# Designs tried in a protein design chat: VH-VL binders against CheF taxis protein family member MJ1615. Part 41

Target 1, 255 residues: CheF taxis protein family member MJ1615, of Methanocaldococcus jannaschii (q59010)
Amino acid sequence: MIDKSSEIARFSGKGILITPKTLEKPLLKWEKLEIILYKDKIVFEFVDKTIEVGVEDIEDVGAELPKKVIDIAKSTLEDITYHSSIIIKSKEFGNVMVGFAPETSIYGKAPIDNFLRKLFYILLNKKEVKILYNAGENSENTKWENGFLTFIKKRIKDGLVTKIEYRLVVEILDNEDSKIYDIFSNIKDVEIEEKDVDGEIEPVLKILQVKDGKDIISYLYTKDKKVRLFILRYMVILLDYKYIGILRYLQETVE
Below, E stands for the ipSAE of ESMFold2; O stands for the ipSAE of OpenDDE; V2 stands for 0.75 times the mean of E and O plus 0.25 times the DockQ between their complexes.

## First folded at step 15 (VH-VL; framework fv_acimtamig)

Design t1 (from q4 with heavy chain L100M; at its last look DockQ between E and O 0.60; V2 from the best seeds 0.62)
Fold by ESMFold2, look of step 15:
Structure t1 (fold): chain C 255 residues (1-255), chain A 123 residues (1-123), chain B 106 residues (1-106)
Amino acid sequence: as target 1 above (255 residues)
Amino acid sequence: QVQLVQSGAEVKKPGESLKVSCKASGYTFTGYYMHWVRQAPGQGLEWMGIINPSGGKTYYAQKFQGRVTMTRDTSTSTVYMELSSLRSEDTAVYYCARGMREDTYGLYYFDYWGQGTLVTVSS
Amino acid sequence: SYVLTQPSSVSVAPGQTATISCGGHNIGTKSVHWYQQRPGQSPVLVIYEDSERPSGIPERFSGSNSGNTATLTISGTQAMDEADYYCQVWESYTYVFGGGTKLTVL
């Protein structure tokens, strides 16, 4: 891999490196942080330290920050209301959490979400999945379809203003005609359950949508459990699904 | 409809302060951000800072830190910008401009502008 | 800090197409907005989010953004289009303007 990739996204603000050792320091403080995303790697630039890992070493996004870290921020930052985290697997430190917050809260969570949108694109785009679309609880004779995650461009008109959104969907590989399943809209419930996936019992996402008053139940299999976690985080963080099913345990900011 | 009406032109001496008002109408005042942007004679546009009229939180461009203060009065739907310790280089047209609703999709632009207030700083 | 570069001037004949560039490092990853400022007047938003027109802006105004360059295009240029044009982005909590381009129609 040649280290000449173009920068895809950047977050500027305040950050904190969280390990058991740093958590024990009496003067632990948030400091200036730049997070730079490339196609194949992510770089955390603190004042006197730089941490670089491949994107495959990202373990989680948006996990709840420790209470001590939040308490420190309340006494040292302008406002900690808006924050997030990234957990990485580092050779030097093992599993490490990087907490981060915007330089100012006047823009709300927007600076964080702009960056995370690009990150989730890297983490989820073109990942292989299998899906039972609209199979229901009692649906007869259901067959898994092979597909992959992709993002489609949506133009959303709000008054006289147009927003450009990129939304996660499932695209099917098995047909000559491209087929798109939008299973990430109108979600009313999300569960994990065990299901037979082409001869093997595997954990899958059970997604309940309600469209036009009708229940639509689909099942989504991902071989990589990190991809499943990233899908759940994406739903909570960027799609703003609040407190439904298992997502209630994955809220980024809790009291 | 949406209008931003600013106070009139002023002449100042070096070392004085200026204070420009911007009265908003035709929309929910506290639902949008307000910005100040200035333009020196024959020059381009320069962003000075932002105020959230709901609560009054501000963020200033680094160049103006320590000299600029932005405030608002929600009862009159008016934003104020004060610039202290004036120099001749502060001679400019000062604009208020409405900022878009908070959004994670990059709606960071100015959709309506005031008519501008010329402030001349000379001895 | 982040810099946007525009040509100082562009000249076109009436009816021709004008193009105004806005250069910036990785500007294609950012949302670019454009303002028109006629002599003695305040700026007016003509393009937002790279290519969207506010209500009331003629469809002869269009925009694009990729790589290191965003472009404002005015087709069928008219005398009333003679103005200064500014590109703008948001970067690291700051609103950044290009230096402006004077469009002359002659």
Scores: ipSAE 0.677, ipTM 0.849, lowest interface PAE 1.5, mean pLDDT 89
Fold by OpenDDE, look of step 15:
Structure t1 (fold): chain C 255 residues (1-255), chain A 123 residues (1-123), chain B 106 residues (1-106)
Amino acid sequence: as target 1 above (255 residues)
Amino acid sequence: QVQLVQSGAEVKKPGESLKVSCKASGYTFTGYYMHWVRQAPGQGLEWMGIINPSGGKTYYAQKFQGRVTMTRDTSTSTVYMELSSLRSEDTAVYYCARGMREDTYGLYYFDYWGQGTLVTVSS
Amino acid sequence: SYVLTQPSSVSVAPGQTATISCGGHNIGTKSVHWYQQRPGQSPVLVIYEDSERPSGIPERFSGSNSGNTATLTISGTQAMDEADYYCQVWESYTYVFGGGTKLTVL
């Protein structure tokens, strides 16, 4: 169990606080930034200010930076080749975007991904969902199952070492047995579709996978809009499914 | 089998420069980061810097900024480390060490090491 | 600068369990790696990511990391295990090593 008071992850690098007011400035400089993640809160430590918000006040992850910010960075030769963002709801500042980038681009996107992996764990782990697994072949016999999002460890051999990856899955508890649906691997497409969920028409994620040369369609539902968003962001950022279906739409909308 | 073979021992005078080579074999050279770590006699390990798989980017420990240059030759699968303005305190065994793949989670340890190159700096 | 603290030396009798600590502020939130260096030899990775063993490393080597202390444990210590051991983390875009621990097998 993770102690609520214990630091879970930290990102060190540079960042920029983006508000309507700051965007009016002709020059925006990236400054030293520490992002500290806890179980219940996230802290942004800038040089001259600290912003602390609850995890529940995280509104988005991985949204594209405004073009102006990118242009200014280019003009000043600021190395932000790899960057990301977190949108938060702050009592003091309202909805603001924190852009962040590694101190150096030497490691590529790894420093960002490593931090975001833990962030998504906090945001998505144990979230309740409903799933229609493999509904394409036997849709008439498929019922919504209650489950929750979880991360499982996947080991991949790489020479002397084994790479450990944590993969998002849906776990179903049935009769003291755990059933795992790996619905976030081998994804061909993702869409949003309206479906009947317990008597109500709701937007659900339609996930098309390719397994063993066959197409498998599954549907994932959660009433939490942010969770849906975070799942999509997870797919884009950490699974690199940025150009498929709704993910493509998401990219186009945010850009 | 992964092998990192370094150049031979060197004796230098203060103010001179050293250049150590590390030839890699047994794996896809362009897929992995390379590091240099040194160890003074009877002392611990000290990280000097990192070079990315393409050789186009480097990052050095602050202590060595301005004095160290790391380069990479893909055609020969060799990484080089040059240290200028040598001091007696630079006497050490210098190691090349392979980092992880560019696309791998957790790039932060060294799985293979060269045999080391002793560089002695003395007047 | 981030500092890793190791005991200078640890001694164990053959067959006993050796424990080497590595202290660092909130080290439990970091990935800790361990290297073995026998006299006159290059370092060898023996534990990575807190508790993972590379291929070829005996099972008697294990690692843990929590709070402010990472620990390398060698069960059933053998004469061949006599070496210097270094812990290592990544911090602030640098690689930080502990001061090293000399393990003596009595």
Scores: ipSAE 0.575, ipTM 0.835, lowest interface PAE 1.1, mean pLDDT 91
ESMFold2 (binder alone), look of step 15: mean pLDDT 93; pTM 0.951

Design t2 (from q4 with heavy chain L100I; at its last look DockQ between E and O 0.59; V2 from the best seeds 0.62)
Fold by OpenDDE, look of step 15:
Structure t2 (fold): chain C 255 residues (1-255), chain A 123 residues (1-123), chain B 106 residues (1-106)
Amino acid sequence: as target 1 above (255 residues)
Amino acid sequence: QVQLVQSGAEVKKPGESLKVSCKASGYTFTGYYMHWVRQAPGQGLEWMGIINPSGGKTYYAQKFQGRVTMTRDTSTSTVYMELSSLRSEDTAVYYCARGIREDTYGLYYFDYWGQGTLVTVSS
Amino acid sequence: SYVLTQPSSVSVAPGQTATISCGGHNIGTKSVHWYQQRPGQSPVLVIYEDSERPSGIPERFSGSNSGNTATLTISGTQAMDEADYYCQVWESYTYVFGGGTKLTVL
């Protein structure tokens, strides 16, 4: 169990606080930034200010930076080749975007991804969901199952060492047995579709996978819009499922 | 089998420069980061810097900024480390060490090490 | 700068369990790696990511990391295990080593 008071992850690098007001400035400089993640809160430590918000006040992850910010960075030769963002709801500042980038681009996007992996764990782990697994083949017999999002450890051998990857899955508890649906691997497409969920028409994620040369369609539902968003962001950022269905739409909309 | 073979021992005078080579074999050279770590006699390990798989980017420890240069030759699968303005305190065994794969995250360790190169700086 | 603290030396009798600590602020939130260096030899990775063993490393080597302390444990210590051991983390885009611990097998 993770102690609520214990630091879970930290990102060190540079950042920029983006508000309507700051965007009016002709020059925006990236400054030293520490992002500290806890179980219940996230803290942004800038040089001259600290912003603390609850995890529940995280509104988005991985949204594209405004073009102006990118252009200014280019003009000043600021190295932000790899960057990301977190949108938060702050009592003091309202909805603001924190852009952040590694101190150096030497490691590529790894420093960002490492931090975001833990962030998504906090945001998505144990979230309740409903799932229609493999609905394409046996749609008439498929019923919504209650489950929750979880991360499982996947070991991949690489020479002397084994890479450990954590993969998002849906776990179903049935009769003391755990059933795992790996619905976030081998994804061909993702869409939003309206389906009947317990008597109500709801938007659900339609996930098309390719397994063993066959197409598998599954549906994932959660009433939490933010969770849906975070799942999509997870797919784009950490699974690198770019330019597929709703993910493409998401990227185009944010850009 | 992964092998990192370094150049031989060197004796230098203060103010001179050293250049150590590390030839890699047994794996895809262009897929991994390379590091240099040194160890003064009877002392611990000290990280000097990192070079990316392409050789186009480097990052050095602050202590060595302005004095160290790491380069990479893909054609010969060799990494070089040059340290200028040598001091007696630079006397150490210098190691090249293989870092993580470019496509890997979170694995900030060294899985293979060269045999080391002793560099002695004395007047 | 981030600092890792190790005991200078640890002694164990053959067959006993050796424990080497590595202290660092909130080190439990970091990935800790361990290296073995025998006299006159290059360092060898013996534990990575807190508790993972590379291929070829005996099972008697294990690692843990929580709070402010990472620990390398060698069960059934053998004479060949006599060496210097270094813990290492990544912090602020640098690689930080502990001061090293000399393990003596009595």
Scores: ipSAE 0.583, ipTM 0.837, lowest interface PAE 1.1, mean pLDDT 91
Fold by ESMFold2, look of step 15:
Order: structure tokens, then C-alpha cells, then sequence
Structure t2 (fold): chain C 255 residues (1-255), chain A 123 residues (1-123), chain B 106 residues (1-106)
């Protein structure tokens, strides 16, 4: 069996395998699922089937489940009040969505969030980016800085409780002193714009923040469009930036 | 000050039911989980289940499924645990314990415990 | 079911450092919590989230967690530290305790 000493995270609960073929089957149902995350791969253990792919074959996280899948849970009285999804590129089926939910909703979204925090770490940590920090609407004379995504651990004292927060930030690659840009806090708007990135017109994230009562506009470039998608999903899912800019089109569930 | 005060010791016969109360004070009752944990004489701690006092939703350890019922009364800030079809191996000290709900890691530990309720099941 | 393994007992001299182990597969990827239970008393949380001390717990209590072993360390052990100690994790919607370790201060 699998050497559990090498696993990074595990989600136990209910799952459903979603392909065009399975959506047509009369016996489609939510069933027991284990999701095991390793540094280089992710494994989905259903009752009678195991699917394993490299982490490079993860295509999306937190995409909205099809309405039929939600309706199946209601008709079978499965509680999926809190749920999420992972889309993978499977050799057998092409792109496949795995819906998943905790065994019980009593713990809220915490079991999902704890697992997804580890997953987003694997997907985003040390990914190279370029940034125009606080460049304003007119950034033509501002120089792109080379950096990478990283997570910093913050302890936030809240009365008798010390909260631990892992925050995604941009760290600058080529500075004499290490510099951290907290571009993912206090976000007022997020859009995609075309911008000149070192001589090439590329899609970039335009992020509007409010800091100390003033608007700050920054631009973030990622070469890999999947990394850009994962940043947006991270903002919606774990940072709770809902219904601002383009994030309104990336909700896990439409009410 | 957070305080969890439990009902007094009981002596029961096999086949009867027990019901232990746990009255909470010093915090917002519906903002935290409540758990029940038992300890047989000379033995370790055994988790029985969890209740969310906001709404009353429960989740029980498999060993106790079908025998345990947890309820709460928000007007008195009190949680109850009922264990039916008692056996001599149910002789234990029964604890209520508070779980933090507002922190992701707070679901996973018990920060305050009641004084314990000894229940003795004997013929 | 997930299992946490603790030694049944540990003995230390006053002033010495006591270490109490808690073994589990991949426990280093889990958050480990520790409880002290003095004779005849309720458990008290002494370490949470591997290494954090609740307010009011002396600095001589510390914790670590890596690989397959979590460890509770008590430096400068005092007679009042004589108690049973339990490690605990959350795994698959259940709360799992170790079997407990009796710390004796001779």
C-alpha cells in the first residue's frame, strides 16, 4: 500500500467522479473518497477505483459543480453544504472533475480549507512572477521586478487565541535586501489586462488594493496561465474575495 | 472565566440509560463546539462525539453510534449527553470539553474541560 | 483507524528534562495537541498546534512534531508536573488520543 510517511495532506469524505460518460449513468452517486496529496502527485481513492496523476496534471481547483451533481446529493439526502472540486487531466478520460465534500458539515468548510491550503502551497509556492507594484493606471515608465510567489507564516494574537495565517505574497528575486509585496490583502478589484511585459504584450492581473485609505494599483505577470488561474482560485476560495471584478465569475457555487 | 460545570455522579444498572449535563458560562455558548470524552478507571481518554450548539448538529464516534445522543439548550447554555443500553464497561468518568470553532485549527483540540461526572454501572 | 502510540511511563529526577513521545504514521503532517491530567483532576491543554502554549502554561513546556514522532518536552521538571500526558490529533472526523504516559518525578 502507499507509504503514508511521504504524504503531505489527506482529505477524507465523500466524492463523485464527473465525466461526460458518468453524468449519463443512472447510478451516479456520491461515495466514499480519500484524496492524498504528495509533493509530485495527487491520488483519488474511490471505493472501487484509484486515480493518480502528477501535480502538473491538475487543471483547476474549486470550479462549480454541475447542477445535476448537486441534485443527486439532494435526492439521496447527502449533506454537501460545503463542497469543492479538482479538475485533472486523466490519460483515461481527458479532463475529469472530482467533486468532494466532508463526511459531515458540522465542521464547516475547515476540512476542505485545510486540505486546499496544502494543495495551493504545492501549486503556487516558488512560482516565478513579474510585478509592477503600486504602478498606478499609467505604468509605462515603471520597471517590472522579478520575483516569486511564496507563503509567509503570521501569528496574529487575538485575545487569548493566537491565530496562525499562511499568506501568499510576492518576494523579489534580485534585491540586496529581501522585499515582500503583500499584493493579496485588502483587494478592492481584480481584472485581467494586456500589458507590455519586457517587450511583449501579455495578459496580466491588475489588482486594486486599498491601503491607508488610498487606492494602490499593481500588475502581476505569470508566464503559466494555470498559475494565474490558481492565484484567482486561491483569492476566491481561501481569501474570500467574492464578487469583485473577474472573481465574480469564479465562484464555487452560484446561489 | 470559561467554566464547564457538570451534573453529579450516578450509579446505574446494566440496560439503563445515563444523561449527563454540562452547563457553560463565561463565553458565547453557540460560538464553540462541545465534545464528550470518557475515561474508564485507570485507562485513557476516549472521544465520544461533538455537538455544535448553534443549530444542534452532532457527529458521533462509530463505537457509540446508535447508543449516544447529544443535545443542547441554548436558553440555559447547557449540553446533554445520553448513553443508552448501559454495560459495565461504560463505567467511566464522563467529561464535556470545549472546542474552538472560529479558527481552522480550533476544530481539532479541546481548550477547556468540565470537572467530570463519574458514572458507575454495576449489577 | 489511526493509532497514536505513547510509552506507558517516563521517570525523571527533579530538575531534569522529561521527553514524552507520541508516534503515528505521518504525524508530522498533522497538528498535535497535548493534555496534562494530574491525579484526580480533569485534563488541561498544555500544548496545541504542535508547539503553541496556551496562556498560563509555563515556558518549561514545549512541543515538536516531525516525521512520525511528536514530542512533549518538560525542562526543569518539578514535582507538580507528575501527571498523565496524552497526545491527540484529529483524523478523518474523529479525535484520536494516545494511550497516555504517566510521568513520575522521583
Amino acid sequence: as target 1 above (255 residues)
Amino acid sequence: QVQLVQSGAEVKKPGESLKVSCKASGYTFTGYYMHWVRQAPGQGLEWMGIINPSGGKTYYAQKFQGRVTMTRDTSTSTVYMELSSLRSEDTAVYYCARGIREDTYGLYYFDYWGQGTLVTVSS
Amino acid sequence: SYVLTQPSSVSVAPGQTATISCGGHNIGTKSVHWYQQRPGQSPVLVIYEDSERPSGIPERFSGSNSGNTATLTISGTQAMDEADYYCQVWESYTYVFGGGTKLTVL
Scores: ipSAE 0.663, ipTM 0.848, lowest interface PAE 1.7, mean pLDDT 89
ESMFold2 (binder alone), look of step 15: mean pLDDT 92; pTM 0.945

Design t3 (from q4 with heavy chain Y108W; at its last look DockQ between E and O 0.50; V2 from the best seeds 0.00; counts 0 for: pae O 2.7 > 2)
Fold by ESMFold2, look of step 15:
Structure t3 (fold): chain C 255 residues (1-255), chain A 123 residues (1-123), chain B 106 residues (1-106)
Amino acid sequence: as target 1 above (255 residues)
Amino acid sequence: QVQLVQSGAEVKKPGESLKVSCKASGYTFTGYYMHWVRQAPGQGLEWMGIINPSGGKTYYAQKFQGRVTMTRDTSTSTVYMELSSLRSEDTAVYYCARGLREDTYGLWYFDYWGQGTLVTVSS
Amino acid sequence: SYVLTQPSSVSVAPGQTATISCGGHNIGTKSVHWYQQRPGQSPVLVIYEDSERPSGIPERFSGSNSGNTATLTISGTQAMDEADYYCQVWESYTYVFGGGTKLTVL
């Protein structure tokens, strides 16, 4: 067990396994947790239990924790001011939630966010999409472009400090002219609409951006509804788009 | 310019306590973390703990739990580190070092260091 | 408990390139920082975030990080570069240093 084989990221801290059965336990508490991310799987190591699922069995990231779980932390004096969650599909229990928090709040949300950046990379990178970029409200005769979600590296100088940001974009594989659409910046509104996508009516993301005082409306299709959910979670959690359109229903709780 | 100026050298006996100060200047004191790192003679660097000067929250390396206390005074832009129940193995140069505090990214390095404070614990 | 391994010493002729390794399990997935400590002086940050130089650090200092090894590289090594060099990461809320490498310029 020396080489854990292609480990991408690790989160160390406190965790809690949330199922209907565990919520009924009188002494349910937050305990030591390691979360290990691999290319194709994620592993949750509790004190005396290990849970492993494929990344395809991750159902949600950053869903709000139940009140009872928050109250347990308060009553046991565990500091979960910053916390998040991962919902997985378990063979034994169906969907279960793993709540997690840093060992200490002194570093803010950074330990969580650093792990989640790598998780969202696994969940979103190279996923196929179709896009109507800058198509306006009425896009009936505009043809969908085929592309991929990808992350581009940006160096941002903030005073004497350089930050390396990986920003989600849509890349279009055009013949000789590969294009990048930055549809995840300057977002003013996000909604889900039904739209004709190459002959079939499908739910798509409608994204309103404002750039240089000009409204830009784009539509993004993802075949997998989980990929669509992960895009929305990414916008809320890592891009800090809160209370914008449908994102107001996807907020995390922070204490 | 950023400066971290530490209190002078100390000579202590086993069982006593030391208290080192680190006065910060040239930046917004409460906007950055402060750390303490020590170095025994001829040895490498050893991290002791961190304080957030905004609010005074601390986190200590497990080796020093129960012996170390870090505090700050925002009116003088000064952090303090106290180490109790001294042993000869605590003979070292003690450094304060500044760390970035960033809400969205972990920038976990020390960009500026104090001049160091030699503390000798007689055997 | 995370361990960073450095060679205890490296010798280089003036003008040549020095390389100082820092070994760690999956260190390529972590951000590595490097400090220079001249005899009797405080450490000075020379590389952060694997490869970025703070203002005032000469361009001859560079860094890389992949797999299980991070590397500090000093090209055109000068007598003033003779010092101890430490790598450092953050892991599980702990700041971890390598054991240090003494660079000798002969």
Scores: ipSAE 0.739, ipTM 0.883, lowest interface PAE 1.3, mean pLDDT 89
Fold by OpenDDE, look of step 15:
Structure t3 (fold): chain C 255 residues (1-255), chain A 123 residues (1-123), chain B 106 residues (1-106)
Amino acid sequence: as target 1 above (255 residues)
Amino acid sequence: QVQLVQSGAEVKKPGESLKVSCKASGYTFTGYYMHWVRQAPGQGLEWMGIINPSGGKTYYAQKFQGRVTMTRDTSTSTVYMELSSLRSEDTAVYYCARGLREDTYGLWYFDYWGQGTLVTVSS
Amino acid sequence: SYVLTQPSSVSVAPGQTATISCGGHNIGTKSVHWYQQRPGQSPVLVIYEDSERPSGIPERFSGSNSGNTATLTISGTQAMDEADYYCQVWESYTYVFGGGTKLTVL
């Protein structure tokens, strides 16, 4: 059980606050940054300032840093080989981007990914969705099912230890039994398609999977545009599907 | 079985350099980070640094910055740690330790250790 | 600098439960790992990520971490468990070890 008052995750490294005003500066310096994640809020502790926003004020995750920021970092030999970003809506600063990177790149991207994994858990867990699972082009009998996003534990052996990985899935409650659709594995393509959802035409995620040598198409719908975005970001960042379909587009558009 | 076999004990004088080797076997050498940890006689454990699988990147504890160099030879599955400008306080058992990542933050703990190399620094 | 505090020594009779504490500021928010070091031997990982046991480590070893204290518990302590035990965390891009606890089995 996640206590609202308890720290869920922390990222320690360096960061930069990116605003229109900041981008006008000739030199940008990465400074010490602590990102603390709670159930209901996220806190960015810089050296001289602290930004606290609600989880609901997170607008984007994993957006590409502006080219200028990257170029400046290169010119100053700042080690930001691995980095990510969080866009937040701040009362004080408006929409701002926080870029963050480990103190050293030797650790790879893992520290970032692990922090973001917890962030996505907070952002996506228990979000209500509708799903058409294995909906072939001619499956007249497939109905929208009500479910919610959840993370399941997968145990992976690594030498002497067992690693626990959390995988995003859709859970359907039916007759007191839980049915799980693993729609985020073995993805071949993802795109957005307009479909009828309860009498309204809505944009939905079309997910093409390959299972047992067969193509499976599923549709995922949520009213929350941010949740939709976060699902896509999750797939790009943590599932490494950045080169397929709309995910590629998402990656290219944010550059 | 995973094995980390280190070089033998050494006696050094102040101002000299030590170089300890750690030969790994029983696993994919290029798949794991390696750490060095030392232990002074009767004292606790002290982390020195980390080297990535390719050997191209290192990160050292601040205390050892400028004095320590870690290298890696993939062809021989061996990691090296060199410490220069030795002092009497550098007398310790030096361990290589294989790193595994925790799931929470992606930081390291050490699942396999070498047998240790005693280095004595004395005038 | 971040400091981990362990008792210097703990003594238990065979079959009893040994408890070794590791104190650190807000250590409950960190991942704590434990190592066993028998005399003249290299450290051995006995607990990782607060409470997980590596393969080959007896079930009598367990770990917990909350608040400002992490705890290694050895139930049904045996003579072979006599060793130095070290807790370890990460802080500020340094790996920090506790001072170690000598467990004596009487």
Scores: ipSAE 0.055, ipTM 0.677, lowest interface PAE 2.7, mean pLDDT 90
ESMFold2 (binder alone), look of step 15: mean pLDDT 93; pTM 0.946

